Miniprotein binders against q56419. Designs and how they scored, part 103

Target 1, 326 residues: q56419
Amino acid sequence: MEGRTLEEVQEEVFKRHGVLVPKKELEDLAKALEEAGLLLTEKVEARLKEEEEKLKRERPMRLAGLSYPEGEREARAFLEAFRASYPGEGEEARVLLMPHLEPSRVPEVYGAALAALEKTPPPERIYLVGVAHRPLKEKAAALPVPFQTPFGPALPDLPALQALDALLPFELFNTPLAFREEHSLELPLFFLKGRFPEARVLPLLVARRSPELGEALKVVLRDFPGLLVLAVDLSHVGPRFGDTPLTRTLAEEARRRDLGFLERLAEGEPEAALAFLGANPTRIDGVEVVASLLPLLRERKGKVLAHRLDLEAPTLSAVGAGTLVL
Key: E = the ipSAE of ESMFold2; O = the ipSAE of OpenDDE; V2 = 0.75 times the mean of E and O plus 0.25 times the DockQ between their complexes.

## First folded at step 10 (miniprotein)

Design va3 (at its last look DockQ between E and O 0.04; V2 from the best seeds 0.00; counts 0 for: pae O 11.4 > 1.5, pTM O .609 < .8, SAP 91.149 > 70, placed apart)
Fold by ESMFold2, look of step 10:
Structure va3 (fold): chain B 326 residues (1-326), chain A 120 residues (1-120)
Amino acid sequence: as target 1 above (326 residues)
Amino acid sequence: SAEELAKKLEELKKKIEELLRKIIELAEKGKFDEAILRVDYFIDLLEYLIEKLLELVKNPLTKLLAEMIEELAEAILELVFEVKKLLEQGRTEDAIEEIEEILKAIKLIREMVKKIEELA
């Protein structure tokens, strides 16, 4: 309520809702906001403005030295170690579902993704669709700037991004700060850029189901062919996610839901995959992405290459991850 | 139903405060990886608390209070991201200072939720 008087707040509430709020209650609200440290809010806002301006130029690595090596040579060795963690063979992907969970927790799942990319002709561009972990102003967003990686910058496909923006009934580029810390793009991108160094990227986030996004992407992919990547995790169970502590029964249910979801996607039946989850009691976070991209997933058959439900012992919780090719 | 929601909100508020104190404890012991994991836990529970709080919105006054809580929660989240950065840098005392500010803001959210419950 920086810069506003109590009278202005009363007027705003009356204008918006037709209710005149008593002055004393507004004074209590203003005092409560003051106790929250409005000076800290000013400093936070200034910092965010500065970071937003930087994001207009590039998206820097946030997880180098934490989740993957910073140097290119070490990063290439890291990729090869992950590929070696999956002893199986891949299959060519037109659509790849892969995780965004910390790579060291599910090495064979990322290895399976690398095996699939090994069999996939280098695409001109990659449509990388992650899950927004920060609020978006719209149902989906993109950031049309280079994303830094140890393998060099992943350049944006500006013509494809502009075509996509033009087809949507909302502004695609209006939430740059949501990308600042977004690991659901950064972690998969490390693996994708390492395998396809020449591919341009459309870095996309979904917050809520957007049928408009799927329809628009179907049109854009026709004119700008490329690899579609769904960078999603599966079940989230346990106290970290509002549940009771992880039990054997809850873990078995989470695994069943993860695999049932993936298998139905592999049969080209994305609506059936969503219906199988019902109210999504194990909180598969791939749901909003799949629900947005139905036109791109229908009748596309493939194979589940890997799955793991990874235990977080300190939080008595677990997160599922999988690799699916279509 | 409304009584069940109020009990759930109270349990969430307690768990959130316990997490923040645990994060401080872990940071003081130099267990930064464990502290960071619990920062992620705190973020998830704070978001869940806000979602459940919105179920209490019944009139324009409770809607105004909920909007103010959402604005405060956004500021808290940015302070939490700063805490994560400070923990990654091993800057324990700076991280604790930020967590203390977050604790004050969480206490304020708890008091504002009580006002919403009284008005519902």
Scores: ipSAE 0.080, ipTM 0.564, lowest interface PAE 6.3, mean pLDDT 84
Fold by OpenDDE base, look of step 10:
Structure va3 (fold): chain B 326 residues (1-326), chain A 120 residues (1-120)
Amino acid sequence: as target 1 above (326 residues)
Amino acid sequence: SAEELAKKLEELKKKIEELLRKIIELAEKGKFDEAILRVDYFIDLLEYLIEKLLELVKNPLTKLLAEMIEELAEAILELVFEVKKLLEQGRTEDAIEEIEEILKAIKLIREMVKKIEELA
């Protein structure tokens, strides 16, 4: 209240509207508004600190009951249904590129990932590299705690994570709050944990291209072998992303870029895949992940198992998703 | 009094607008956890605002406007829940767009409240 007393406000209201608001109600509202403004910063800071302390112990499920079932029995049925949605057979993966889009939008693409995992010997550990949709303090980060899933906790590989941290020029264990709601890790981890219940996990996020990450991982993978998973989406086109509504021409361009990117990766030419995108006008989100992992993708030949450009009808926008095995 | 309540509603509106701008800023900075906490607080403030607006509108002439404000408020609540969902999904740009729509709706509520004041 810019310099006016509650009494002046009460008088002004009475003069204008002929209603006498009890001073107590005005005081209660003013207090509620002040408390609301002041309490926000302190309570938010306290809550964030509490959440950060919890993330030192475990990362709870955030999308259970929304994107996938919370119960183990239902979660297993969910996996089977997604696998059934892909009619093909998989191939053994040393590197798996899979989506992190809402599973219900691209079931057959996740089904293709499951098909590949069926042909893959159980790894000791999974290097799960997602996209940071939130800012990180560094180019990349890891969270060295159990991630909850319907199949039990995905346990971290602490020795491998420590080995990776030791080789990086920055602190790997940064920005723990960025992991709290990061779906690019949670969604693929559901499928990975369901297929490989005994595998340890290295949950990694990339915010910006880090060549250092790829070189460090290449060294770590020698002593700590495992499955590398890139959890990335492809093109993002339409009004939600600053384009006009989806047209045939825009959809064809998105598909061309998605497939052209994946095909060059499948040929073992990740630099050519990045060069093919140029300025990335269709906004393939996985570019920073791929750019970080170049040393691990070079000369690896593989196969594109699935691709979909999925329309979000309410926004006339579309997102590309793919599954690639190397 | 209707004017005091209007003034308080205007102050509350300004606080809501500031809060929404802060949510946008936090979302743009990737501080989603802080943004979501502020969204929850925004919901509480908005619900309180609606309750107080409904208490003000005792005049039959303003009943239609009150009903319209209630409908707008319900729509805003739905949008806020969508914003929360979008933030939880890391869909920051979409969340920002929805917040901008909420800001427009709040502007409309403000205009309607002013009209109620003029008719009271």
Scores: ipSAE 0.000, ipTM 0.254, lowest interface PAE 11.4, mean pLDDT 82
ESMFold2 (binder alone), look of step 10: mean pLDDT 75; pTM 0.681

Design va4 (at its last look DockQ between E and O 0.26; V2 from the best seeds 0.00; counts 0 for: pae E 7.8 > 1.5, pTM E .596 < .8, SAP 76.572 > 70)
Fold by OpenDDE base, look of step 10:
Parts: sequence; structure tokens; C-alpha cells
Structure va4 (fold): chain B 326 residues (1-326), chain A 120 residues (1-120)
Amino acid sequence: as target 1 above (326 residues)
Amino acid sequence: SAEELAKDLEELKKKIEELLRKIIELAEKGKFDEAIYRVDEFIDLLMYLIEELKDLVKNPLTKLLAEMIEELAEAILELVFEVKDLLKQGRTEDAIEEIEEILKAIKLIREMVKKIEELA
């Protein structure tokens, strides 16, 4: 609203939304905005601009020293400990579904992912598809810059990213600020970079289902083969997510939904997996990602390696996490 | 229902405010690492609140209000990152000042949400 008259705002609202907002309501809103202080102070704008300019060069670690060690030596020990937390053996992955939840909450699930990666030949590139927990300008986005990790920078595959952008009906390189704090990429990338230090990365976020993304990726993967990683969590239940405190019944339903979803994916039936969830009452995080990647998931059989519904005791809420290999 | 969602949103707003107060308390006690962790929790709850608000959009005016809330939320996120940086630097007083600004912004969001509820 900076620099616009109330009449101009009214006109814009009318043009965009077909609603004539009463001038008094606009005045009340304007007053409320003024009283609250336009948070978009020159300071915030300057900060945003600076952060956007930084993101043109690299994406720094945000969770180093918090979710994982910053130092390489300690980071390697961290990987080893997580791998040790999963007693099983992995399988070769062409598609890996893994969590993006705080690693300490579901160590064995990340351990299962590491076990799968041990059986996977080093890919030339990794398509890392995360969940946008922030709004995107488009249904999906990419950030074509190095992502910092304790193991060195994960370098973008610019040719593959450009090929993908060329096939999409929207600009792929949108909303760079959405990547700044996005843990759905950073956390999985720690494990992926630790295992495959030479792999290039395509960091992708999905905010809304984009069938176009899946079709485009299917084409790109032919010319630019690599490992596809879905960095998604499963059910989100309890008071943090609008439910009652976790009960045995609610936990059983969450597990049923999670496992039913993963098993159908393991059978190569991603549409059946989505249909099984219906309205997604337990709020499986990865739905929009899976819905976007249907062409890449069809007819691929695999195995569920791990699953956990992890209780966050302070909120009596729980989040599901799983590892699936296809 | 819209009423149930409104109630849930109000509970989320309260949790966010409680978290902000807890962050201040932790910072005042010199527990900066724990405060930073709570900042991340705050971000998660704020993002959840924003996502839930999308369900209240029923008409063009509520859409406009939701867009305004989203813009405010983006600004809050920048302030939150500033708070996080300030806490890492041990600049507690400055961090508290920024949290107070965040609280003002959340108050505004609350008012806008109420308006959305009235118009839905």
C-alpha cells in the first residue's frame, strides 16, 4: 500500500477481485496497518533484498550446529551414527522417499535412507524434491545455486535445471526466499551430500500439485539421468495440527494412513496411494509432491524400509516419517 | 466448519504468542540455544497458521485479507530471522525489541483473521 491512495487500493481490489470494498473498511484496515506499523519497514525491505542477492550466489546452511554438526569430521560421525541406528540392509534406489523431519526425532528412518544409499551406485545428479512450507509464486520452484553442507557445497546441475525450466509452462526459478530456510531440502541434502559428494543437485520445491512438473522431469531424466529423492514427511496429527492430543486411536489411524500410502507406492500404484488418502485427514505432507511426480512413480516397485510415527511430547502431537525405495 | 477452523486458528495464535514469550524468557536467562530452537518452533507454527488461513478464503475480500496476512507473515519471518541472528550474537535486548514488533504484527494478523471470519 505504500504510495497508493485508498481509492487506488479500492480500484485495484475491484479490478483484481471484482469486489468494491467500502471506503470505511479500507480506512479501518489502513489505520490498523498504520497502527501495527507497516512491518515492511525500509529495514525489512533492505534485509529481504540483501538476502535475495545472497541467494543468487549460494544457499548457506541454516541448521548447521542445530540439526546436524557444522564440522565435517563431526558430520561424518553423525552420518555413521544414523546409519548404525538402522539395523537392516538397504536396497538400490532409483527413487528414494525419505523424511525431512528433524533427524534426531527419527534416526532409524534416516538410517534406512543411508542404508539404501549404500546400495545405490553414485548418481551423476540428484533430483531433490522437497515440500514448500512457504508460499511459492508458482506451483513449484528451483534454486540454481550451490547449497552449503558440512561436506562442501552441493553444486547445482545447471544444464538439467535449464532443461526442466524450458519444459515447464511457468518460470521454474521463482521465489528464491522460499529456499532460504526450507528444511525439506537442507536436512535430506546433508545425508545425500555426505554419501554422494560428487553428485550435482537439482533442489526443487513443490507447493501445489503440478502434473506438468512430473511430465517435464520424465523427459529431463532421459537426457539427464539421476537419483530422484522425495523429501517428504507423512501424517501430522495432534494439537499442533488442529487435532486432539494424540490417542491410541489417532496414532493407529496415522500409522494406517502412512503405511497404506507407502505400501501402495511400493507396489507402483501412486494414484492408488493418493486415492487411499482421500481428503488426507491425517495431513500427509508428501501428497502434493507425489501427485506432481506420478509419471515417475508409476509401475515402479520397491520396498518400505522404515516407518515411524514420532511423538512430540510437549505438544502431544506426532509426525510420521518413512523411507521407501523404488 | 469455519467456526471450528476459527477456534483452531485462535488456539494457534495463542501458542505462537506463548512461544514468543518463552523465547524472551529463555533469552533473558542466557539460554540462547534453547531460545533459537523455540524460534524455529515459532516459524513452524506461524507457517501452519498461514496455511490454515487459506481455508477461510471464501470470497474476493477474504482473499485480499488473506494476501495481506501472507505479506505480514513474510515480514514477520524476516523479523524472526533477525531475532535468531541477534540471539546468536547474544544481543538479548535487541532481540526482545524485535519480538515486540513481531507481537504487534501478530496482533494485526489476529484482527485481520477476525475480519475474514466476519466476512466468510
Scores: ipSAE 0.093, ipTM 0.551, lowest interface PAE 2.6, mean pLDDT 85
Fold by ESMFold2, look of step 10:
Structure va4 (fold): chain B 326 residues (1-326), chain A 120 residues (1-120)
Amino acid sequence: as target 1 above (326 residues)
Amino acid sequence: SAEELAKDLEELKKKIEELLRKIIELAEKGKFDEAIYRVDEFIDLLMYLIEELKDLVKNPLTKLLAEMIEELAEAILELVFEVKDLLKQGRTEDAIEEIEEILKAIKLIREMVKKIEELA
């Protein structure tokens, strides 16, 4: 860390404080700080390497006993309670948009998703597309391993995942750690696996919009047909997300933007849905996924089944969730 | 300016330390749901700190220390995700022990920022 700025640092201290700090003391301080930082970094890297090796074999449940029950019997009762929270009927989906927000906060929105699945023929596989909450090395990633659930493992569709990887101009499987705590896949998967126990899964994450992903998925879906699931939340407003305190006006605006976005998707107009959001002032979470998947969403008409903007009282903030079938 | 950035970082670090102590208090009382909400708030503040450090890294007079601070802050972020998992498992003492290590690392960042201000 030495050798480039020490004399300049020394001059700046002298200019500012009138004291010339000896070069040796600056070197000793920089070395001590570097060693402390390096030790912590090496400890973290060893821990992460161990986790990465586990993730190359399977993805364990992280939210069992916290967001949903660990036992299969209790998990089935949990699913039925959520279905009962939505009194309406669903419609068959080739594409399903559903949330990844904590289920207890938006039970009727997950209930609407279950109603749609009830009307949907069991697919051979599910393309589950979530939002990366950790950095990815590329615009998108997948993890080709079993995901554990209370209903048994959700097995990966390895041939479809390999076909997808072969069509992309980047490595699809190079960020296993991004899946470690990724609730945008785990929470929807609980509901999907509970209703479609025989379906294989393509667990996908989007960090940044990738037109290449959408074009590749269009090709893969021809050879490997299945259900496409966009596991996304909508508006994020309030102090937790960098806003002023949540007001009634901001909440109403967030709801309006959520519904306007969903309705335009329901008309088969995903480009119009994105344009409607402009700079995305309420931080709708689903925009990067929708922008990636345009070829799969165009001209596909459907219906908005549910929406809720849910308040986080401790943070004075809110998150929107919705259910859309196409 | 670098002086304004250093003041913002000091204020942010005080807020982070207060939040970590609150998380410990909630975990000791068995209020795990609220503790997890506060961990999410901490993650947001830490991400904000990392973004502020990008401006510090762009300052040519402070590049060496700023690079060290950014690396340390990113390592802290990884440990915070482990704390969240430990709280979800109800492993209160393990979570508190890790938070205490994070607090020590935050104090190191505070010392580095103070040295940047003294040298600027």
Scores: ipSAE 0.013, ipTM 0.458, lowest interface PAE 7.8, mean pLDDT 82
ESMFold2 (binder alone), look of step 10: mean pLDDT 76; pTM 0.713

Design va5 (at its last look DockQ between E and O 0.38; V2 from the best seeds 0.00; counts 0 for: pae E 8.2 > 1.5, pTM E .596 < .8, SAP 87.199 > 70)
Fold by OpenDDE base, look of step 10:
Structure va5 (fold): chain B 326 residues (1-326), chain A 120 residues (1-120)
Amino acid sequence: as target 1 above (326 residues)
Amino acid sequence: SAEELAKKLEELKKEIEELLRKIIELAEKGKFDEAIYRVDFFIDLLEYLIDKLKELVKNPFTKLLAEMIEELAEAILELVFEVKALLKQGRTEDAIEEIEEILKAIKLIREMVKKIEELA
């Protein structure tokens, strides 16, 4: 409603939605928005515009000093500790599925990812595909700027990003503000940059399944080879997610769905993995990402390295996390 | 059912309001880390609420209301980020003011959700 008359808003709603909203309802709504101070005041618009302009240059760290150390020395010690939390050996990854959950909740799962990265030759570039927890204008988006990390900036692969954009039926470089606070990219990027300091990155977000993204990436990967990383969580169960408090039965169902999903991916059957979830009653986070990347996951065999269903005790809720190598 | 979803959404709104009050309490006590943790939890709940509201869209008018709720939610998220920054700086009074604005926004969302339910 900002900067528009109520009549202009009414006309726009009618044009867009075919509904004539009564002027009184718009007045009441405008008043409520004004009273709430949430009319995107010229100030909020100016602030958002300023933030968008900043994001044209770089994406700053948001979770430094919270989820991981800000200082490089401390950050390296953090990586070593997480690696030490996983007692196993990794395998070479062409595709890595890893969590984006708060690292302290599932250290051994991140440790398994680090173990896999130890067995992986340094890639020229990393395709990092996260989950959009905020709305995107399109099904997927990219931010073609440096992402700050304690190990220095993760530089974008602009040629590969441009090649991807050219193959998509929508503008790839959309919704820059969605990247500002997106932890699904920032958290895995910490580990990836720490292990592969010279790799360029393609930071991608998926909001809705895009088969076009998977097909486009399959073509781009031929000319621009690299490591594909799916930064996704698994089941989300308990009161935070609209369930009853975690019970043994609910936890067993979450684990069954998580492992059943990961195992089918490990067999090279991503369509079977999606079909196994059905309506996804335990709310596996990575479904839209996997559904978008089917062409890249088909016929690739691999191994589940780690899984955890982590209890958040204050809310009696749990989130699944896993590490898969393909 | 739409009724069951409405009930869940109302419960979730109450939980969000309780969380915001707890964040204020923790901030007033200087427990900034715990407050920030609950702010993150609030974001997750808000995102969940938005997703569920999208499922209630059955007609063009409810769609408009849902879009408006999404815009409000985006504004709330901006305020939440400011709250986090203020809490990290130990600026409790400023953080509380921002939380009060968030509470007003949530009240507005609640009214819009009720309107969606009436029209669904």
Scores: ipSAE 0.016, ipTM 0.348, lowest interface PAE 6.7, mean pLDDT 83
Fold by ESMFold2, look of step 10:
Structure va5 (fold): chain B 326 residues (1-326), chain A 120 residues (1-120)
Amino acid sequence: as target 1 above (326 residues)
Amino acid sequence: SAEELAKKLEELKKEIEELLRKIIELAEKGKFDEAIYRVDFFIDLLEYLIDKLKELVKNPFTKLLAEMIEELAEAILELVFEVKALLKQGRTEDAIEEIEEILKAIKLIREMVKKIEELA
């Protein structure tokens, strides 16, 4: 709308369709947009510009003091408590699937991830692949800046990120603002940085399936070995997500979909896992990440360490979370 | 689709306003986790509405108006993320101020979608 007059809009509609929208209706529309909308959009645009400039230098903690402690000492104790929530043993992970759901809701699922990390040799770098909750300009994105954590900054692996960018048919560094509030990176990163304080990170987001990303990552991982982490949640069911109220039947279906998906991934059959979901009726949010990373998941067998379908009593809804090692 | 969207938005008007007022009530009572869960529901609802606005791009006239309304809806979504952050910080009065602005903007979008339906 910016940069056009009412007369230009009217003329364009007329030129394209031979329909002259009455000037009063255009005036009413423009006035309505201006009475509250212009000031609102200008306010938001100014704040977004400020945030974008900050994100070009670093990505600050957004959830410290809310989802995890800000102080390093308290953050260490937090990690230990989460590990203790999972009394089992992990297995070495070359690929780790872990949640990004609020940690206090699924402590044993994060604990299982920590157990897997205990069995995993410290990597030089972590390919952290989350789910974009905000639109990206491309199918996937990265933000090549330090991500702050209570354990110090998680430094980007710039050479690996540059190699990845060079192999993609689109610019990888395309949407800094999408990282501003992105908990699918921040929450798993807290646990990963706490266990691997020296590892560099490739903070990646997937918005839409990108086979190109998976093929490029397969190449980059050969030259820049590291731990691949899929930071994804599973089923989303109930009124918060557009369903009827959560029932026993819906919860059982969500649990069945979650476990069937994870088990097929654990058999090294990611295409079968996606096919099992069909139209994805329980809205597993890991689908786009898995669909992007097929070359890295095929024929890699492993084990499901934990799963929970966590009930949100206030919204009568539920979200699934799991831990899978490959 | 514009008629269907306008009907849906009228059905959702009361629910959206009740949802936002409930978020305010919960925040004022210090029940921030409950408020935040409902903010997450509102975010999902907004993303649904934005997606439906994008479906209006089939007609050139509706495309122009849908683009204008979509920009406003995207701005509202950004403010809703700010509300979530303010609630997580316990900044109740700041969150309420932003919610009041969001309510006004939602009314504007609803009226604009209704006008698109009348012109279609």
Scores: ipSAE 0.012, ipTM 0.468, lowest interface PAE 8.2, mean pLDDT 83
ESMFold2 (binder alone), look of step 10: mean pLDDT 77; pTM 0.709

Design va6 (at its last look DockQ between E and O 0.38; V2 from the best seeds 0.00; counts 0 for: pae E 5.8 > 1.5, pTM E .583 < .8, other shape alone 2.531 > 2.5, SAP 80.347 > 70)
Fold by ESMFold2, look of step 10:
Structure va6 (fold): chain B 326 residues (1-326), chain A 120 residues (1-120)
Amino acid sequence: as target 1 above (326 residues)
Amino acid sequence: SAEELAKKLEELKKKIEELLRKIIELAEKGKFDEAIYRVEEFIDLLEWLIEKLDELVKNPLTKLLAEMIEELAEAILELVFEVKDLLKQGETEDAIEEIEEILKAIKLIREMVKKIEELA
């Protein structure tokens, strides 16, 4: 417990409110919490140590057999089915925004990403920028190990990762465990590796906006050119995300915010896209990534290829997903 | 307001309990893919709760208790990942045992959050 005792808490409450909290009840609750925390912490620490050691060598597939097929042949058929779900044509991408939502929920949005990749020359490397769903020790992180896929391992671009690390004011390789369950990298990587099996990868996570990351990536991309992928979802609304039940009005607002955000990005106006969202009332997932990567998005015009606000009827919630090429 | 926060916490409590019971039901039926999908929903709710606890940690009157709750919530999150692995392996009884431990820990967190709110 960080530098403060229960008695000190009680004294502060008394000084500010003139009411004493029963010390016995507070002590009993703290003891119960300490006992539960000790037991859970011992189990958790042992497992975390094992998982961290594994992650220093490779990042295994966590969603094979769940979100995509484990076998390569079935995985290729899966890709083709997703491409077929989007009847349009793509455009060449130097920057691709694509979702990390469960693929079966937004098949045409992933299909649009595949259509863009068809028009995109195979890159030497992919800068895959996802959203950290677990806390990072810094604003951003990378994991410089092979990521397993049904199409073989996605090998890290170690020279590019080292160059990026050298330019940042913090250690880039700072939170290996945050990558263990991180679907915002794994799900997009399945599609990217399936289409570009020889590309190396820079697997990056953003937890909090980092202008330093964007400036460093601008420099690294000049020496190590490749495809930049923003693997982000859009609005998150409804009770699963802490809201009241989803209403038609909230869903309409979420869709409007998603599309307005994407269209402004497509016009090469990332600052305007962020300003359009204001306080981000529908919790667009991509805001911290876009805010980090402004130098790479400015003046880069493109096209929104697909969008879907996917409704979860049982939870009365929805998540937006889109595909944007720049 | 405090009344609005209390309503949100009660709604969250009901959603967590319903979700965990559904995960157990799906696991008992051998519907592991569906159970894992519901585990992902639980992860989202738990991360939202941790974010709200970060706001409470900034209050000097509640800092100690909020820090204890955050430690327990982080441990719960790691146990949820273990539940996901157990479900992938078809280890239904072990997964349910871990979920029961998570439910006990959620009960403690709920009581601590209530106590923090009483401290103002």
Scores: ipSAE 0.041, ipTM 0.531, lowest interface PAE 5.8, mean pLDDT 83
Fold by OpenDDE base, look of step 10:
Structure va6 (fold): chain B 326 residues (1-326), chain A 120 residues (1-120)
Amino acid sequence: as target 1 above (326 residues)
Amino acid sequence: SAEELAKKLEELKKKIEELLRKIIELAEKGKFDEAIYRVEEFIDLLEWLIEKLDELVKNPLTKLLAEMIEELAEAILELVFEVKDLLKQGETEDAIEEIEEILKAIKLIREMVKKIEELA
């Protein structure tokens, strides 16, 4: 309502929908807005500002002691246990697709990622591309600050981040508050930092498909070589995501879509992977990330190491997770 | 449908209220670690709510209401983080006060969602 009168809002609704909203309804709405505005207390604004200022210096752990251990010794034991949960051997990764789901839900999938990382020479830098679960000002964003981990801070590669920013048609360093809670970076970073303690990191979020990001990264990777990590989940099905409770049919469809997506990526056909999903009715989380990174995924052959559709029993919902190496 | 979404939102609200009461109970018992864990669970539920608001947008008025709910949800998230910090510091009384404010905000969201249903 900033700058609009109740009459203007009424007129706009009438013009668009042919419905005259009673003035009383608009008054009630205005009152609700005022009450809502009162909740945006000076305190909340001050808190937001403080948090934003903190994020100029570092990104603290949010999930330490919850999703993973805070202490380094316990964190190392955690990594070892997750690695042990995957009985297979990994392959060298130039591109790693791994989950960002709560680790305890899909331990063997993270174990597969660790197995791949064991076969991967230590990179100078890791391009960690997560999913923005919050709105970004732009299609993609980066946070050029240290990310705290139990293994010490994951330090940003500022030169590579700056090179990337220079090639994008938008400001890369936008929406710092979106990184504050973003688990799609924090969870995979735990595993990555634990395996590659000396690697610099480019923490990237994708909210919407950005072909510009993929093209820019392709250029940047020539001068700044590193491991590309797609931290993405797969299908999201069940009541939490708008479906009926998980059934055998729904689970089979989710698995079919997840595996069909991953297999096509493993064949070096990312466009075919996206086309296979169509309207993405099972809500594969990583679609916008993959769509943004097409130039980096084309013609790269690899292997699906693990997949799981994990049931969240309290909600009868399920989330797909996979590990793919390219 | 809008009705199905509203029903889901009402169910979510009930879960949120139960969770907030549980956080208070845990905090009063000095079980701060468990309370903090429940705060994180609460955050996840709020994020889900925010994501579902886009599904409620059918017309300019519902859009306006959705925007208002989003603003409230963001404010609630900040209050939740404050609650988490207060719990970590052992400031239980202040944390409870903030939870009470969150409960008021959730009540407002419910009223707004109900209004969206009436107008959709």
Scores: ipSAE 0.022, ipTM 0.461, lowest interface PAE 4.7, mean pLDDT 83
ESMFold2 (binder alone), look of step 10: mean pLDDT 73; pTM 0.645

